# Ledger of designs, part 25: VH-VL binders against Protein AF-9 homolog (yaf9)

Target 1, 217 residues: Protein AF-9 homolog (yaf9), of Schizosaccharomyces pombe (q10319)
Amino acid sequence: MAPNTRVSKCQISRPILVGNDAKPLTKEEKEKAPTDHTHTWRIFVEGVDGEDISKWVRKVVFKLHDTYNNPTRTIESPPFEVIETGWGEFDIMVRIFFAPEAHEKALTFYHHLKLHPYGPRMEEMKASGGLVESVQYEEIVFNEPFEYTYKLLSQNPIGDGHGLAVESEPDHPFSQQLEQDEADKLDFAIQEVKKTIEMYKQQVQSLQGQKSSTPVE
Below, E stands for the ipSAE of ESMFold2; O stands for the ipSAE of OpenDDE; V2 stands for 0.75 times the mean of E and O plus 0.25 times the DockQ between their complexes.

## First folded at step 7 (VH-VL; framework fv_retifanlimab)

Design d7 (from c7 with heavy chain N52Y; at its last look DockQ between E and O 0.29; V2 from the best seeds 0.00; counts 0 for: pae E 4.8 > 2)
Fold by ESMFold2, look of step 7:
Structure d7 (fold): chain C 217 residues (1-217), chain A 123 residues (1-123), chain B 111 residues (1-111)
Amino acid sequence: as target 1 above (217 residues)
Amino acid sequence: QVQLVQSGAEVKKPGASVKVSCKASGYTFTSYYMNWVRQAPGQGLEWIGVIYPSRGSTWLDQKFKDRVTITVDKSTSTAYMELSSLRSEDTAVYYCARSGYVQKSGGDYFDYWGQGTLVTVSS
Amino acid sequence: EIVLTQSPATLSLSPGERATLSCRASQSVEYSGYSYMNWFQQKPGQPPKLLIHDASNRATGVPSRFSGSGSGTDFTLTISSLEPEDFAVYFCQQYSDWPYTFGGGTKVEIK
């Protein structure tokens, strides 16, 4: 049973990162991988600024190329990721499911898996030994969410700017004070998100900050 | 008003390529997925693929993967589908269709369609 | 990929009659209380038109005589009282898994 009342005059957004990293296989990894595989890679969905998105994301489904065994991968707890080996770049469907009580339909992203150095930072990626990252910042927008979703998102700490509600009807008489409070919180959140994006950009572009921890299995 | 206007009918020889355009208006082009669907004469509908316009990423049905390219030009709000190495069985009406809002929770269903572009492949 | 089987292939009826169209999926298209199944109407020389999204929700501007129901693998489109403009081909379509697929269609024709 979920709450069935929507919160009017409310729009909440949440930032996430959708992307992949990849690197050439080590000698040990090549010995255990199929002969034609050249890289290990990781596709993921994660929060910004360390947020644990499992509070509002129930599961993530990654649809891989049909050449992989069980190409539909369902991840029901963090980290929301798939780690594989391969040789080719292909499109991955990423579908995000929310808690059933929220009565929110799934949200879909499409991601082109990158294995090889590319784009304006190609030489930096080559210099790092072929470490490749293709990561996009996305905002998930909830319009007039059910009370469950509103409560869940608004109860996260707002000091770091995540999950601030934005009023959609600014001239409503009973909400003008709330509008000003939310506008002030939004301005603060925008500044914090901009700081976070700048730190992430620096980490991605810097050899010192672009390293990814790879679990040894 | 949301409108999708496609390029005109094409007649092609086997082995050629065709590029169909779909110009969108009445909405923010990069906020919705764009799909391509075809229908051979007297047949049902066949989904070809989808593009995420703001990122340019696509997902293509592997029946078409090696022969189809889906692209967008954000500055003109236009989607393109190019099909290469044409065969007679590629004769069909090709539709563009808008679907789910890219950053909002919701369904991924085709709410607006272009008028269709007939591509005829004959020797 | 998910195969959608529509029945009957042809439904011959008169205006005013009730039409019942079936669509069966080769596997469940239901997640988290939602059915990822849509219905389209197509008339000759026209693109498909969305009628029902997510099994039971009428699209904007669709008359109330159209209703959808079903869950899991079995879905139904009902036209409670056929109007002259309702004689067309109807397709079900799933978006539960990629590639998206359509049923073969049910032609609703004048007796």
Scores: ipSAE 0.281, ipTM 0.662, lowest interface PAE 4.8, mean pLDDT 82
Fold by OpenDDE, look of step 7:
Structure d7 (fold): chain C 217 residues (1-217), chain A 123 residues (1-123), chain B 111 residues (1-111)
Amino acid sequence: as target 1 above (217 residues)
Amino acid sequence: QVQLVQSGAEVKKPGASVKVSCKASGYTFTSYYMNWVRQAPGQGLEWIGVIYPSRGSTWLDQKFKDRVTITVDKSTSTAYMELSSLRSEDTAVYYCARSGYVQKSGGDYFDYWGQGTLVTVSS
Amino acid sequence: EIVLTQSPATLSLSPGERATLSCRASQSVEYSGYSYMNWFQQKPGQPPKLLIHDASNRATGVPSRFSGSGSGTDFTLTISSLEPEDFAVYFCQQYSDWPYTFGGGTKVEIK
């Protein structure tokens, strides 16, 4: 077996979806469900665009609320999902374990289980009979992966992170370092915007105070 | 340089609440978990819970679920731990500790700690 | 929860001697070739300091005299030659499963 050699100065990323869907129980379903349960829900980890992530994901562990029997759910084959009934929203910890051959540590994600319509699409969800979808797009980044992992993940490249160099080269300006630098710049910009907003708020307050002091002749 | 700076010592009576703060600097606050750990005098370490600052999602040890609230202010890169219904047994040094998230720059191990906050609960 | 048992509770040694600390988990903390075990050093009045992560990897700035070994349920922290500054309490910690848990600690004291 060829010695597991790391691909130096290479980065490969794979997108995944972590999320849940939920729907209110029917009257008939409520009769079969535990007392006070109001919704059926599904937590899942999926590939993007139908990608079979089981090629590089060995298992997914979902940590549910402690009120559930066996709150730790280990799923070792697709679909990587858990279906349950419940009444309350809570946080689920999702741990993704990679294939042993990848020699990569598990990653942990957080997902807040949504059962009720929410956000800008609330009315749409309501109109759909209370069907709720809450999905996060996540990117799994492998820095200097083993050749096996690199080959495996390179078979179906999805996204812009495939084969990025750790450091920028003259002919390849996009790198992990560049991404970090851009992220830092964005964070800085966000902070500056916040400061600006605060400044304008203060100005508005000052103007409002002046307007209240002008006697209405 | 990564720094976690916690609020000062607190003295509380039984039944009261305490809120400890942890200000983070030197890294992207939302890219890491923030954990809370306590240590009673002369005792071992006890994990309380964790928060993901990006979402505000929390996981608490079952022992603390009814009394602990962990929150963050992303604008100030500060994490908070509030413990209610204080008991004498809650007397401890409380620590915030960073652990890694998705980014490989930090493993899911506690690489940086605050200096600790002593909370004393006495009648 | 995963219970971590450290032994011995106290280890009395002289500078220059080898220290061997044990941590046993109630269940395996290993998967896919990784052991989700950390070691911390704590001195009086200070927070814990990460020494070893993933059972055998030294954290940044940790001297080479510190080493971690083990797999599955049995882990060892070794200090090859104790320095005066190494007299402290050492904790193991697992992050394989929630809740995260710590061992009871081993105090390394001067003989």
Scores: ipSAE 0.030, ipTM 0.637, lowest interface PAE 4.2, mean pLDDT 86
ESMFold2 (binder alone), look of step 7: mean pLDDT 90; pTM 0.911

Design d8 (from c7 with heavy chain N35H V50I S105V; at its last look DockQ between E and O 0.27; V2 from the best seeds 0.00; counts 0 for: pae E 5.1 > 2)
Fold by ESMFold2, look of step 7:
Structure d8 (fold): chain C 217 residues (1-217), chain A 123 residues (1-123), chain B 111 residues (1-111)
Amino acid sequence: as target 1 above (217 residues)
Amino acid sequence: QVQLVQSGAEVKKPGASVKVSCKASGYTFTSYYMHWVRQAPGQGLEWIGIINPSRGSTWLDQKFKDRVTITVDKSTSTAYMELSSLRSEDTAVYYCARSGYVQKVGGDYFDYWGQGTLVTVSS
Amino acid sequence: EIVLTQSPATLSLSPGERATLSCRASQSVEYSGYSYMNWFQQKPGQPPKLLIHDASNRATGVPSRFSGSGSGTDFTLTISSLEPEDFAVYFCQQYSDWPYTFGGGTKVEIK
């Protein structure tokens, strides 16, 4: 049964982003939200640099705090995200399910929801009007995948060739390539986060420009 | 050769705490999840929780969440489980067990277990 | 959480006999045909040993007399012809959802 045979000495990796963004509610949003809520937030699973992960991700389950209605949220098509309002920070369990034909076990990630400015970039977040981002860069490794998964991923490569099939670690001809790929994926993740920060900065500047434009009356 | 070696048996009084260690060898410690499971004398197995050794994040069964802490020391390839406010009902053999690759997709199941650590709680 | 009910609690048999052990889950542990159910054997003074993973796959080194079957909520471990070393306790275990849970066990003992 060739379709259910694993590909020996094959390792394919794919980068993803798991995380949240958040901002304080606008006046209009506050009118639609519960009185004690202060922020809107979005928990998500995304491909890097616009890559479409739905080709190999079937669904994502987000388990929220038990005070939310229907706290187990199942998202079966992109975008794999949940948008909510709230006032508190809590842990979100994120479980990624693959296509049934891949015969691969689901993976679980843990994410602590951030609403408030934090960490080394706290001052930047405060200056941006409380726009907050907390994002994990993850590399999903398919070790000796079934032929279905191998064909799917090999025919749909992403980025600059990250995740191409390689043999096991010892004395592999791609050892230098693997080291370079690890360095490249870290740099790529940093650049993606910087792009997101620039987008938020532009949004804040646009709002400030609307407020302080001199030519209007 | 993959091996999980646990700390020795302990006798504790009610209200005390216990910290069990699990030393891993023969594989890359941070590449695999580590679980803790216990078994009371003559009883079944009870899952306590899991840790991602590379990130340190944990997922604990709710019944233990306020009494158990699971940690790792990456420099020594050692996992720890600490159980506080011990009761006589906590008398059990405590096991560490490895499961599948962190961040890797593939068949994942408890393939290697520690030898077990008997914790006896008696007044 | 998912409760696993094993039956019988004790199975008294002689060497050479067929053993049939049942495990029932309180809700499905299946995702589009993939079953998140394992079987373990435990002998006195030893940690559990993996026998069957994902309902029907024998672990490395497990004799062919052991087989697993079932789907959804109903699972079976079969030992076609008991050997003296097979008298032990057997547990089913699900990993479909957190927390992971085990069945109460079936003790296979000498009649």
Scores: ipSAE 0.111, ipTM 0.589, lowest interface PAE 5.1, mean pLDDT 80
Fold by OpenDDE, look of step 7:
Structure d8 (fold): chain C 217 residues (1-217), chain A 123 residues (1-123), chain B 111 residues (1-111)
Amino acid sequence: as target 1 above (217 residues)
Amino acid sequence: QVQLVQSGAEVKKPGASVKVSCKASGYTFTSYYMHWVRQAPGQGLEWIGIINPSRGSTWLDQKFKDRVTITVDKSTSTAYMELSSLRSEDTAVYYCARSGYVQKVGGDYFDYWGQGTLVTVSS
Amino acid sequence: EIVLTQSPATLSLSPGERATLSCRASQSVEYSGYSYMNWFQQKPGQPPKLLIHDASNRATGVPSRFSGSGSGTDFTLTISSLEPEDFAVYFCQQYSDWPYTFGGGTKVEIK
């Protein structure tokens, strides 16, 4: 079969993890870090359950905040990660480039870097010294991949087709439940932000109303 | 049929804010990236930013990071772009545009566009 | 950012003539055999319409008279025989790197 034949009417999916961890800098680390930096963090792309994704991922490009020197970080070998220090949360673009033999276009994800404890487990994170973990489960879908990709990705089925267990286990912390929990955290955060915005809007309106009622003597 | 329907034209004063909406239909809203692009009168196209409607994650061009907020309402399949501290230079037609399937390898190009929203900033 | 330079700025032609539009990128937009370059057509008062994606693939519904070619930094949109409805502005756009950028456009006008 010609090495460049697509498998017709076939779809194959592979799970990946896109996420970050972060922790506060120690006093000693702060002395070595740039001024105002408060946290060390790691952004990463990795396989589920320890899968070596380097078989089908050629490189990962991380686009950091422009305040960083060389905000575009290209990682061409595992681990596909970037470690930095910082003080603020921001969105990171994550572009996955596949092995040349796959003959597939790159795929892009976006991850919001979390540095501070958040969500319903905020107190647990605080109790853990401020260790933050924010991980997203992502599925990469190849539609009618080339035979090379199909064969390669079919060799190691992960899970029951979804790549994640329903529940987290001690040796397998990533699960559908974890994903749902993260989604719930995000929803909660969004709602809180909305409430805050509404509160400020009301305050502004109140202040404007008061200003209009003050007679210019 | 895939459709992106944007809100109507806006006239604003300098310093004000504007929020443009883009209602999506005919596809799974959360499965595709949404972009905002603007075009000043008689000028070229300028990319503003992107959002993943499923996660709410965004990335903005550096030029807009301090003034633009992109959001979505999943319940209404609507994307929003808010631009604050408006300047005369912000006078443009603003477009929402759908790009590729978020998890699908392949077409990540702008395949559908809104009709555009004219935002005029004048004193 | 990747700067896209389109040439000519204006192309004056008659119906039936061949149009050749150029787009040059400041750096390569190619990886693993794919060119991350698109072409759009825009008519007055309308949003851009996708014509070509990935340098050489016609979008759905695009007439065969439109074709894209090129790789690396140099790309070409060709209209083999101009129809009256083809007089418009054409933009190239790259999505190889962030931010996404557009060319300045080529106006194809009636001679």
Scores: ipSAE 0.706, ipTM 0.848, lowest interface PAE 0.8, mean pLDDT 89
ESMFold2 (binder alone), look of step 7: mean pLDDT 91; pTM 0.930

## First folded at step 8 (VH-VL; framework fv_retifanlimab)

Design i1 (at its last look DockQ between E and O 0.30; V2 from the best seeds 0.00; counts 0 for: pae E 2.3 > 2)
Fold by ESMFold2, look of step 8:
Structure i1 (fold): chain C 217 residues (1-217), chain A 124 residues (1-124), chain B 111 residues (1-111)
Amino acid sequence: as target 1 above (217 residues)
Amino acid sequence: QVQLVQSGAEVKKPGASVKVSCKASGYTFTSYYMNWVRQAPGQGLEWIGVINPSRGSTWLDQKFKDRVTITVDKSTSTAYMELSSLRSEDTAVYYCARSGYTIRVGSGDYFDYWGQGTLVTVSS
Amino acid sequence: EIVLTQSPATLSLSPGERATLSCRASQSVEYSGYSYMNWFQQKPGQPPKLLIHDASNRATGVPSRFSGSGSGTDFTLTISSLEPEDFAVYFCQQYSDWPYTFGGGTKVEIK
């Protein structure tokens, strides 16, 4: 059987969410938790708007602080998450491994676990009883994917047209340096799209709040 | 042409702190991870930690506990590593090293460009 | 933490000879046909220089006399015919698990 070939002049992206949520332990939960723990938290990798990423993500590895037993946590099926209790904030490595048929190297993100209300949304978090969310939107970029991956992603488009194959510019050779330069251009474009998506999400949430206040007759 | 230019050698007393800079040029600073690695005289290499310059997120080797802070200044394309509570064992050459793309599948996370190194000497 | 054991500690060879350097990882550094293992060259007074990434891929500008092979836990760097500029220390480095770790090095010196 001939080796797979990469689809030339093609880039496909897939949006994901990487982050954590957390809340203080209730009185009853604290009685069941280790003595010095104060919060429960969840670190995760998810698709956007409920999209199923397990078709192209094989596993996610979360590296926790060494004070946790078995701090390297490997999650091989959805939901790709780790739920724990703790007391402190620390940095977590998140590594996404793709389906073997994709023949792609893993992708790594670093996330600072948040337990306490922070930043511009601090008052909102306090008002929700200390519910904390620290979540980043990321676009995973497949540059000139192998035909298997191209077919899989093209046959399973994500909603509003995101992740569709697009033609890359000609004359980009297969060297690692030119590959890196091309990824820089794409990163800029993805960040602009992310800003737009966040703006629309905020507008939708505002409109949904207005609907929720409408009387039912 | 990718270049990483580090600040000059430092001599410090035990208990002091040191802040080493690494100015990047010739590439998009925020698209690549930046790492810090040290090498004591006649010894091997020790990875200290990594920062995503775009997000500011970091991961630090537990051996350094809370003595190390890694930061960036995006406006000057400069990374910094600060090591506090210096001990004689911290005498080493400290390197910054660029690694893989932050969002691109298949880029790998390997150190392709290194700074020239900064000798930090801790002596009483 | 993954320990990398390099052998031998020193190779004493003449220009034109073949150098074979070994690196063994304490656990597998492989997934989906990729090995998360790199090789570096370091000359006195200089920073490390990337030679081989992901077990077998030569970095940009690295001469074809350098090659890498191996998988799983056992990796080899080969210099097919030593040139005068190849006498240096060589390190393997893994990025499969945190923290990233380096081998202790193999010094290739003139006999």
Scores: ipSAE 0.545, ipTM 0.783, lowest interface PAE 2.3, mean pLDDT 83
Fold by OpenDDE, look of step 8:
Structure i1 (fold): chain C 217 residues (1-217), chain A 124 residues (1-124), chain B 111 residues (1-111)
Amino acid sequence: as target 1 above (217 residues)
Amino acid sequence: QVQLVQSGAEVKKPGASVKVSCKASGYTFTSYYMNWVRQAPGQGLEWIGVINPSRGSTWLDQKFKDRVTITVDKSTSTAYMELSSLRSEDTAVYYCARSGYTIRVGSGDYFDYWGQGTLVTVSS
Amino acid sequence: EIVLTQSPATLSLSPGERATLSCRASQSVEYSGYSYMNWFQQKPGQPPKLLIHDASNRATGVPSRFSGSGSGTDFTLTISSLEPEDFAVYFCQQYSDWPYTFGGGTKVEIK
């Protein structure tokens, strides 16, 4: 079969993790960090259960906030990660480029960098010294992949497309339960943000109302 | 048939906020990214940002990060773009546009379907 | 950001004539054999319509008279024989890097 032939009516999937971890800077670290930075953080793309994804991932491009020097970070070898310091949360674009031989288009993800404890486990995170983990389980589906891609991905025992285990195991921490927990964290965070926005809106309205009532003597 | 139907035209004062909606139908809403693009009268197209409806994750052009919020309601298959602190320069037609799959490789970010557009006029 | 420059700004032609539109990118938009370039047609009062994706692939329902070519930084949209309904503004758009950007457009108008 021609190396560029697609396997018709076939799908193959591979799991990946996209996420970040973060922790507050120590006093010593803060002295070395740029002014106002408060956290160290790491954004990463990883295989599930320690899978080496470099077999089918050529490079990962992370687009950071424009305030960073060289906000576009290209990682061409494992680990596919960027480590930085900062003070604020922001959205990161993550683009996964596949091996050139696969002739597959790049896939884009968007990850909101989390620096502060959040969600239903907020108190636990606080108790842990402010260590934050925000990880998304993603299942990449190759629809009618090229024969090369199909062969390459079908040889790996991990991520056979059967989905996540229902429960986490010591050797397999990623499960449907973990996914649900993460979803719950996100939902909680969204609600908190909405509340915050509403609060500020009300404050602004209140201030505007007060300004209008001050008689221009 | 894939359809994106946007909310009606808006007239706002400077400093106000506007929220435009985009209702999607004819496809799995959570499987595709939703983009927002605007076009000032007689001008070109400007990409604002994108959302993953499944995750709610967004990325915005730096120009809009402080003033734009993109959200979705999965239950109604509706995307929203809110622009605050409106200026006269924000007068434009705002479009929602579907792009590629969120988890599937093979479908590019083509912007294959567009809403009809929503005119937002900012005038004193 | 990747800047897309379209030329000419205005193209005045008659029905039946060949139209050639150019789009130049400030950086390459190609990787692994794919060019991350799209072409759109826009008529007055309407949203853009996808014509070409990945530099050379016609979108569904697009007439054969439309074709895209190019790689790297230089791309061309060709209309082999202009129909009356083809008089519109055409935009190129890249999705190789963020932010996604559009060209300034080429207006194809009737001579």
Scores: ipSAE 0.340, ipTM 0.736, lowest interface PAE 1.9, mean pLDDT 87
ESMFold2 (binder alone), look of step 8: mean pLDDT 91; pTM 0.936

